# Designs tried in a protein design chat: miniprotein binders against Heme oxygenase 1, chloroplastic (HO1). Part 3

Target 1, 212 residues: Heme oxygenase 1, chloroplastic (HO1), of Arabidopsis thaliana (Mouse-ear cress) (o48782)
Amino acid sequence: SKGFVEEMRFVAMRLHTKDQAKEGEKETKSIEERPVAKWEPTVEGYLRFLVDSKLVYDTLELIIQDSNFPTYAEFKNTGLERAEKLSTDLEWFKEQGYEIPEPTAPGKTYSQYLKELAEKDPQAFICHFYNIYFAHSAGGRMIGRKVAERILDNKELEFYKWDGELSQLLQNVREKLNKVAEEWTREEKNHCLEETEKSFKYSGEILRLILS
Short names: E, the ipSAE of ESMFold2; O, the ipSAE of OpenDDE; V2, 0.75 times the mean of E and O plus 0.25 times the DockQ between their complexes.

## First folded at step 2 (miniprotein)

Design b3 (from U2 with R48E K54E R55W E58L A59M E62Y S70E R74L; at its last look DockQ between E and O 0.05; V2 from the best seeds 0.00; counts 0 for: pae O 7.7 > 1.5, pTM E .602 < .8, other shape alone 3.282 > 2.5, placed apart)
Fold by ESMFold2-Fast, scan of step 2:
Structure b3 (fold): chain B 212 residues (1-212), chain A 102 residues (1-102)
Amino acid sequence: as target 1 above (212 residues)
Amino acid sequence: SPEEIRKELEKILQELDEAIKEMERVLEQLDKLGDSEAARKVQELIDELTELLEWLELMIKYFEKTGDPEILELAKELVEEAKRIMEEARQILEEVKRELES
């Protein structure tokens, strides 16, 4: 029998394709009308992305760290925590002479939504937890590499480094997710899965700050 | 040209859709055959494919905003990797079927 994480993977996989088809169709209509532009990330846009990401990770990790609720407490000290790593990276940018921006709307909005879900909707909160960490641990690394190649002279940020074997850290979290989901009803599991689209929306808005 | 870029984007999205459907078919067949180890292997490949699709989604959205052909070339590379993952899944299924005939 499948564990719940397998269902989360399938929903994520299907939603990516369906969302891409819909959005691509709308954008494709406009592409004929606009000039071709060059994709050029800026350090300023990347800093907005990193700052907003840090706000989200600070919020998520503090909620988990301070929780006595069994579902959340299970995910303390996973090794996937990113806030401290981002803090180190932002300090490096300061030392290079960059001004660190204040958090922007994408980060503030997502952080506030996560706080609300943590109190009212544990299944939805866990959906965001899963998608935030697992998306970063995979696709996020590839984005980070490309950005570093273009604008940071291939500087490897702490944000894309883990203490220990990443594959093992991810597997440990998958096992914990499967375990906590064993207590959930089918309706609660479906509710968690339905939240996936919102996690992509919020995370996507933050990722798009790289182009801002 | 914008027209060529549009056609290539449509092709990429279509190939992604087909890859996902095929992965679902492979997993369904393995589930019916009751081979939990092979199913686990395919689940690992689905995880890898999902990670790749997250990356592809971002690259395609960047391309939609900019029209930069470098992004399109990266998206093509990721589609080829998705096809590799699918072929690996199909090979696992074929091997399981072959062993069951023994």
Scores: ipSAE 0.034, ipTM 0.403, lowest interface PAE 7.0, mean pLDDT 76
Fold by OpenDDE base, look of step 13:
Structure b3 (fold): chain B 212 residues (1-212), chain A 102 residues (1-102)
Amino acid sequence: as target 1 above (212 residues)
Amino acid sequence: SPEEIRKELEKILQELDEAIKEMERVLEQLDKLGDSEAARKVQELIDELTELLEWLELMIKYFEKTGDPEILELAKELVEEAKRIMEEARQILEEVKRELES
């Protein structure tokens, strides 16, 4: 039996393809829908992205750390946590003389939504957890590199570094997710999968900040 | 047709595999030249290409399951990214060669 994470991966891939295809048909591609190679990131926009991302990761990590739910307890200290790394990066930007912006509406909205889901809908919350961390480890690193090439003189931020082997960290989390989902009904699994589109929407709104 | 798309995806997969092999040869040359920094950079690029290859393999499996023609367009984008990575590796090698000749 293919683990549930494989189903989540397929749904995510399908949505990415659909979004890209829609972008091809729409004359007015949203700026984030353009090839990353054509992005014109700004430092100010990227800082907004980092701040809002930190708010999302802070929210996820606090929920998991404070939760007494057995489902969430399995995901404590995975090594994929990003809030501390983002804090380090933002301090570096301060040292470079940049003003760090306050969180914007996209980050605040997503953070609040995650808090609500964590209490009411664990399956949907796990969908967001998966997509946020795993998207960052894949496409997120690519975007980070392209941004660094354009505006940061190829500086590698801590946001894109992990303590340990990333592949192993991801594999460990996949195994935990698969184990948790083994106890879910097909309806609960489907509900988790259906939440993927919302996760992409909220993450996409934060990603757009890079180009603001 | 789905069969034509599958053949195109398989062709793309083969091209990426060949690209990785070419970059491995570049890495071997850099190692022989003793440029550890350039070798490290090319290794990182190989790792990136390997990740792209894994994604493409997954996309092929997904296509086989779903028949979604949009997978072909994503695969084409991966190929373009792979080409850029290969060009970067080539530029690194050329730069190292120029430095050794000077």
Scores: ipSAE 0.014, ipTM 0.305, lowest interface PAE 7.7, mean pLDDT 84
Fold by ESMFold2, look of step 13:
Structure b3 (fold): chain B 212 residues (1-212), chain A 102 residues (1-102)
Amino acid sequence: as target 1 above (212 residues)
Amino acid sequence: SPEEIRKELEKILQELDEAIKEMERVLEQLDKLGDSEAARKVQELIDELTELLEWLELMIKYFEKTGDPEILELAKELVEEAKRIMEEARQILEEVKRELES
């Protein structure tokens, strides 16, 4: 039952454990000297997060649908696609009277990096694909529920809804990714695992927008 | 305090890692018994806990590098979500283990 997808998730957890221990010893800058503020998300910050997230999903989904990139054909029409769901949500916010912001640097930077990977490093692109979609399916849902409780009167956005059973959609994609990765060399797999830290960095910068 | 939150996060991350390992062992036994519905439920919980760990790892890395105090409160909300998921996973795991023993 263990495939490359499970290997990626295991490595992601282990990278945190090693990095946390090193960071605790070497990053001793006085965090206690900084003001502590309450977590107070705003609709404006959340909209920045949604817009930058949409730019990233637009990038992934346009690349996957592009006939000039047949390498990614297995990942078409997974049912996990988020760009159209986000479009629906942004139209809803507009109907409520909110102004929809332009994309900001975190989303633009990650979108550009993903475009470079899609052309020059397909295995790394697929690794980032996995991290983006699957992180949203669990942790993203939980963050979204907490945001909705605080600022949206518990409105459930389309961004957190799937057509069909999410567990089955995720399983189908895992099987496809595991099969595609069977054709990769160990060196290509190891490179994809190394890209996991970058995906966390970029995703964290977009997540930070909620508090902007 | 930030140090207390960091210690709590470390404990929860280790507990989640152990819970995932235990659930993978249960999944193997469910596969041997051919209980595909229980195996699917356990796999879903493994996936949810794993994704939550990835989110917590991202939040901790960003907080440690930036020191932004607003991230601390978001990390506390993720801790509470992790505790709720862990309790659900433990309850299901206990029920599955009881059925395997009976």
Scores: ipSAE 0.013, ipTM 0.388, lowest interface PAE 7.5, mean pLDDT 74
ESMFold2 (binder alone), look of step 13: mean pLDDT 82; pTM 0.772

Design b4 (from U2 with K41E R48W E51L R55Y E77D E81L R84E; at its last look DockQ between E and O 0.23; V2 from the best seeds 0.00; counts 0 for: pae E 6.0 > 1.5, pTM E .699 < .8, other shape alone 3.423 > 2.5)
Fold by OpenDDE base, look of step 13:
Structure b4 (fold): chain B 212 residues (1-212), chain A 102 residues (1-102)
Amino acid sequence: as target 1 above (212 residues)
Amino acid sequence: SPEEIRKELEKILQELDEAIKEMERVLEQLDKLGDSEAAREVQELIDWLTLLLKYLEEAIKEFEKTGDPSILERAKDLVELAKEIMEEARQILEEVKRELES
C-alpha cells in the first residue's frame, strides 16, 4: 500500500505537467530565440521573500505548536522548522546594514489563509504543510543557492541548513503524514489533494518576490 | 515589448516542460536499474523544474489579467533562473546517460 504522501507527490507532479501541456498546444508559433537578459536578483527582493517566508513558517509552526488537535501534535519539532533559522538570517542582513522590510501582501494573505484552514479544514492545512516544507527542501534550496551565487557572495544562509540529516528528517515527516492519512476517508484524502494547486499559487506569489 | 516578453516566457515554459518529460524518462530507467542515488538526484531536479514551471505559469496568468509591468519584470527574472536550472538538469541528464551507456 503506497502511502498517502506518494499520492500527494504524484498529484503535484501531474498538475504541473497537465497545465503545461494545455498551454504548449496553444502557442505553436516559432518563438525567436532571443537572449534572455541575465537574471539579476536584488537583495531587496530577496529580503522581501525571506520576510514573507518567515511569516508563513511562523504561522505554520505556531499553529502546530499551540494546537490541541491530535493530527497536528504529531508534527511538533520535526526538525524541518524554519522560522528560527530565518530569524537568524534576517539578523545577519541587519548586521550587514540592510533594512529589513515589513511583510508584503503575498505573505500576509497566505498566513491568514493558513490560520483559517487550520481551524476549519485540517486536511487542506496538511496539504499546505507538506508542500511548503517539502518544496523548500527541494526547489527552495536550489533557488537559494543561485541567489547566493549572484548577490550574496556564496553566503550560506541558515534557512538552507538543517540540524541533522535532511533526508531522514523528511522521511520521518512522510511516515507521520502517511500514518495520519490512514485514518482519513477517501473523500478527505481527495480534498487534501485538491488543495495542492492553491498551495503552489500562494507559494509562487511569495517566490516571485525574489525578483521584485 | 510586453508581447515579446510574453512570447519568450512561453517558449521557456515549453522548454522546461520538455526537459521535465525527458528527465522523467531517465528517472524510470534509473529506477529499473536500481540506482537509487541517481534516481533521487534526478527526482529532486524534476521537482525543482516543476515548481518553477508552475510559478512561471502563474506569473504569466497574473500578467495577462492585470497588465502590470512589474509582474513582467519579475517573470523575466524567474525565466532566467529557470534557464539556469534547466541547463544544470541537462548536464546531469547527460552525465547519467553516459554512465548508463557505460
Scores: ipSAE 0.019, ipTM 0.315, lowest interface PAE 5.9, mean pLDDT 81
Fold by ESMFold2-Fast, scan of step 2:
Structure b4 (fold): chain B 212 residues (1-212), chain A 102 residues (1-102)
Amino acid sequence: as target 1 above (212 residues)
Amino acid sequence: SPEEIRKELEKILQELDEAIKEMERVLEQLDKLGDSEAAREVQELIDWLTLLLKYLEEAIKEFEKTGDPSILERAKDLVELAKEIMEEARQILEEVKRELES
């Protein structure tokens, strides 16, 4: 746990808030005439968030599950997989009478970028893998709780539940990440860390859908 | 009056700014304790609050154009959300401290 994952965490924490704030300001400046966004989440906005998130998880998990590349294959069946959980949640929303939207640009763009990285840039791909799963498994849960308190009458979605002890699942993945990164050069490790900013930009675009 | 509404909004912006600073202090303590998962959770809460602040800033600009006093009610709701988020961050820190003592 003293390995490369600690460097990834440090970079993520240092850039996270600044990158999200920067992206929010950019979008606001670009769309001056758009009606003021609501400060409270809506069910419709949250559904866009969940649908785009599912597209990203579907893409990420399919790449890993289908891969015979040793670095990616190491991360099969981690217990952190979210796509099936999200599928269950979207079926629940259908049963409540909601129409499930089509994926939007944030999810489509990130999904396509992940496909490109998986083929051409393994270190960058692993950066996104780490930030997607660890941010959701840690901080994402808190956002989900606050949204549920506001618009879902405190319903806990499957998206925020894991089979087994979450702390142990995360520790197992950290150990695998550290082991995989031991085989990387300093330059490859630095390249992975540098990708963190893009990870936050793409994730931030999807997160903003909650208030859309 | 519009002037009284502006004064109340200034108070609200100050309260929200202070909440973000308090959460950043919680992050600093979690970093010193070495709990990366808890630090990530608090960071996500800060990002949520920062996003909400951006929407409030745009709504204040719209208030300057339209004079719609409903902005005050929405701003007060955001302050309550910020307080809840800040309390959640404090609880995360307290749980980490308790786990380390066990």
Scores: ipSAE 0.025, ipTM 0.400, lowest interface PAE 7.3, mean pLDDT 77
Fold by ESMFold2, look of step 13:
Structure b4 (fold): chain B 212 residues (1-212), chain A 102 residues (1-102)
Amino acid sequence: as target 1 above (212 residues)
Amino acid sequence: SPEEIRKELEKILQELDEAIKEMERVLEQLDKLGDSEAAREVQELIDWLTLLLKYLEEAIKEFEKTGDPSILERAKDLVELAKEIMEEARQILEEVKRELES
């Protein structure tokens, strides 16, 4: 229960608190000043979000399923898999008459980064794996349901449904990750913690597509 | 007026900061109750709320540059979403308390 997953949670909190503290009293370096996307959900933006999300889940789940790396085998068939659920949802949008867009840069960039990590940095890949499912499983259902209320006539997408109890599925993965991480060196663990910030950045860029 | 809109946006930022502190108190209560699973779920909601705060801060910077009053409506939508996240965390705490009394 106090394993490596708890360390990842602490890193996320520390990074966000530091960003809040910087705004009032430290001007030495500003965040990127490009115009920001508005938080304005539309069906078209929502579709971009789903398509880029599917590309990420396709990439992640194929890597896990096809790998002979023993550590990855622990993360097969978790019940958290999203790619097929998203395929079902996108077919529903087609049946409603919507055009399904091509993947965009946020999804393509993260997909390519995950492929590089899986080959060259398996510990970092596993941390991204957990953080992607964690971000969707914990907060994604609530955010997606609010979006559905606003633009989809409260449609329940398969992307937000799991076979079984979600909290138990997540706990099973946390236990596996904690067990696997017991074999990692401090340096390997520290590297994965550094990658947690990148995972939130990439996930946030895809989430922002809802506002496109 | 632009000044009224700016003051309203600052108030919304303060509401989100206070919401994060309230969520941290809920997390502390769950930790004291010894339900580490529920505490982890609430921590996940806090992480998402922190990301929404970041987006709100970026939206407010856009208002400072453009003066576009529609940004206020977007900021209010972010606060409403944050309130829903807080309510889910409160429901998790209430469920844990009921289970302990059973």
Scores: ipSAE 0.037, ipTM 0.363, lowest interface PAE 6.0, mean pLDDT 75
ESMFold2 (binder alone), look of step 13: mean pLDDT 74; pTM 0.654

Design b5 (from U2 with R40E K41L E44W D47L R48F E51L R84E E88Y; at its last look DockQ between E and O 0.22; V2 from the best seeds 0.00; counts 0 for: pae E 7.8 > 1.5, pTM E .687 < .8, other shape alone 3.148 > 2.5, placed apart)
Fold by OpenDDE base, look of step 13:
Structure b5 (fold): chain B 212 residues (1-212), chain A 102 residues (1-102)
Amino acid sequence: as target 1 above (212 residues)
Amino acid sequence: SPEEIRKELEKILQELDEAIKEMERVLEQLDKLGDSEAAELVQWLILFLTLLLKRLEEAIKEFEKTGDPSILERAKELVEEAKEIMEYARQILEEVKRELES
C-alpha cells in the first residue's frame, strides 16, 4: 500500500497542472513581444519574505512543541525546523545594515489560520505542515538559491542548511506522516488532501513578497 | 486612462498564460529526465504565475463592474508585478533549456 505521503505528493503535483488547464481554454492570440524590464528581486522584498516565513515557522513549531495531541507530538524535533535558522539569517541582515521589517498581512493571515486549524482540524493542519516543510526543501530551496545569485552575491543562508542529511530527515518525517495517517479514515485523508490548495495559496502569497 | 490600463492588463494576462504553458512543457521534460530539483523549481514558478494571473483577472473583473479607482491602483501594481515575474520566469526557462541541451 502506497503511504499517504505519496497521495499528498500526487495531489500537490496535480494542482500545479490543473489550475492552468482551466485557464488555458482561452484562444492564444499572437502575443506581441513587449520589452519586459530586467527582473531583479529586491533585498527589501526578500526580507519581507523571510520575516513572514519566520512567522509561519514559529507558529508551526510552537504549536507542535506545546501540543498535547499525540499526532503532533510525533513531529517534535524533526530537524526540519526553520525558525531558529531564519532568526540567524535575519540577524545577519541586520549586521549588514538592513532594517528588518515587521510581518506583513500574508504572514499574519497564514499564521492565524494555522493556529485555528491546529485546534479544530488536525488533518488539515498536517496538510499545511507537510506542504510548508517539503516545498521549502525542494522548490523553495531552488528559488532561494536563484535569489541569492542575483542580490546576495551567492550568500548561503542558514534557512537553506540543515543539521544532518536532508534526505534522511525528510524520509523520517514521511514515515511518521504515513504512520499517523494509517489511523485516519478515507474521509479524513481526503479532507487533508483537499486542504492542499489553500496551503499553496497562502504560501504563494508569502512567496510573491520577494518581488515587493 | 482606465481604458489604456485595462488593455495593458489584458495583454499581460495573455503573455502570462503563454509563459505558463511553456513552463508546463518544460516541466514535463524535466520529469522525464528525472531532474527533480529543476522540476520542483518550475512547479513553484508555475504556481506563482498562476496565482498572479488569477488575481489580475479578478482585479480586471472588479474594475469593469465598479469602476472603483482604488481597484485601478491595485491593478497597476499587479501589472508591474506581473511584468517582473514574467521576465524572471523567462530567464529561468532559458536557463533550464540550456541545461537540458548540455
Scores: ipSAE 0.019, ipTM 0.380, lowest interface PAE 5.7, mean pLDDT 82
Fold by ESMFold2, look of step 13:
Structure b5 (fold): chain B 212 residues (1-212), chain A 102 residues (1-102)
Amino acid sequence: as target 1 above (212 residues)
Amino acid sequence: SPEEIRKELEKILQELDEAIKEMERVLEQLDKLGDSEAAELVQWLILFLTLLLKRLEEAIKEFEKTGDPSILERAKELVEEAKEIMEYARQILEEVKRELES
C-alpha cells in the first residue's frame, strides 16, 4: 500500500538510518539508565489537561463543521469527535464538586495556531487533525486508563469512549486521509512531516498539565 | 566558555540519540507483541525524535558559527521534550504488556 501513513513511517526510518550511516559506528560506553521525571497526576492537573484539550477539539471540530472547503468536508462526522464527550466529562467533574478551570496558555496557543493553519496551510491543518485524533485514540487511551487507576477510582471518562467500533472509525479516517493526500506532492507530504513535530510539541505541553 | 558549551551540546546530542535507540527497542517489542495500534504511535514518536535530532544538529552548527549561548537553552528544551515522549512510549508498552497477559 502507498498511503500517507506508510510514507511517513518510511521517511522517518530513512532519515534515522542516514544519520547512523553518516556518523559511522562508534563505541558507546553504557550509561546507567536514569529514571525519567516521576509521573504523578493530580485531579486538578488532569482537569487543566481536559479543559485545554477541549479547547483544541472545539477548534478542530468547529473549523471542520463550518467549512465550505471540499478537503475539510471529507472529515465531517467521523465519529471521532471529542468536544461533546469532554463537555459531558467536565460536567461530571463539576457534579463531583470540582472547580472547572479556564483554558490555559498551552491550549490557547495551540487553538490559535490551528486557526491560522486552517486558513493559510490546509495540508498542515489536516496533518495536525490526524495526529491529534490518532494520538488520543492510541496513546491517549492508555494514559487515560493509568490516570483513572491512580486518581479516579477507575472511572472511565466519555473522552475515551466511541459510538461504534473504534478500529473501523480510525480505518475510515485513514482511508479519507490517504485519498486526500493522493493529490499532494512529495514536498507537501514532507511539509506534513515537519508539522508533525509541532503537533507533538504542542500536545506535549498540554499533556504536561496533568502534572501541574 | 565556548569549549564548555560545545561539550554540553555534544552531550545533549548523545542523550537524544540514546532516546531514539530506546524508542526503537520499544517499537521492536510492540511488533513482537502484535499491537499494531501502539506500534504506529511509537513509529510516529520515533519520527518526531528524529526531527528533534536534526534540529539539534542544526543548532550545533549555528553555535559553531555564532557562539550564541542561547542555542544551548533551545537544545536543552529539545532534550527535555524527547525525554517526555520516551516516558509516554514506555507507558504505552507497559499497558500493552498488561493487557496481553490478561
Scores: ipSAE 0.013, ipTM 0.303, lowest interface PAE 7.8, mean pLDDT 74
Fold by ESMFold2-Fast, scan of step 2:
Structure b5 (fold): chain B 212 residues (1-212), chain A 102 residues (1-102)
Amino acid sequence: as target 1 above (212 residues)
Amino acid sequence: SPEEIRKELEKILQELDEAIKEMERVLEQLDKLGDSEAAELVQWLILFLTLLLKRLEEAIKEFEKTGDPSILERAKELVEEAKEIMEYARQILEEVKRELES
């Protein structure tokens, strides 16, 4: 019963959320002027979040779908893919009269990092794959609902919809992850687990854009 | 007065911090029960509330410069939203416990 996904879950849960948020803030103390932080979501801030999220998902999904590397190829067509759903949502915002922003630093930085990991560090890449999709499928839905209540008249975006039963899609991915990890050494598994903090740091920076 | 508004904002920050701590207790219990999906949901909600807390702290610094009292009404809304999210996390925990018992 206890596969590698259980270890990934345990490490993710052991991160102290406050500590992770503090670390992200320290890294964003750059000489560049950031948009004034808001504590109320706006459509503009939400669009920045959606655009940067789409850049990350475009990158992740292209890497997986174009790969002949066995570890990555296992995760083709999981049903968790978000890029196409986000494309539909951004087109809807455009039809409503909103200007779609260009990607910003959080999305660009994470996308570049994922490309580097995919070439050099498969175990670390898979850590990000797991945390990106599973975080969105769980907590992202609640955040999306709260944002929709405040600024979208309860419009449910395609970004928060799945084709098929979500719990089954997630279970299929957990089983594939456990199977792939069976071939890894203890050191390779530990390396994957150690990457969890960076996953939360990068995802947290993108999440902050909702309040930008 | 600015001093009275400052005291009320400090109380709101404390209430929000207490709500986050309660959600961390819920997360711990979900972890012990082995419901990884529910645990990940609650952990993400804790992250979201922690980011809102940080944004509120920045808004309070801006209040010290501008003296705009409208910040108090917004802070009250934020703490009510945090309480709703905390209640949702409690409901998740109770549903997981109930299913395991049946």
Scores: ipSAE 0.108, ipTM 0.504, lowest interface PAE 5.5, mean pLDDT 80
ESMFold2 (binder alone), look of step 13: mean pLDDT 74; pTM 0.660

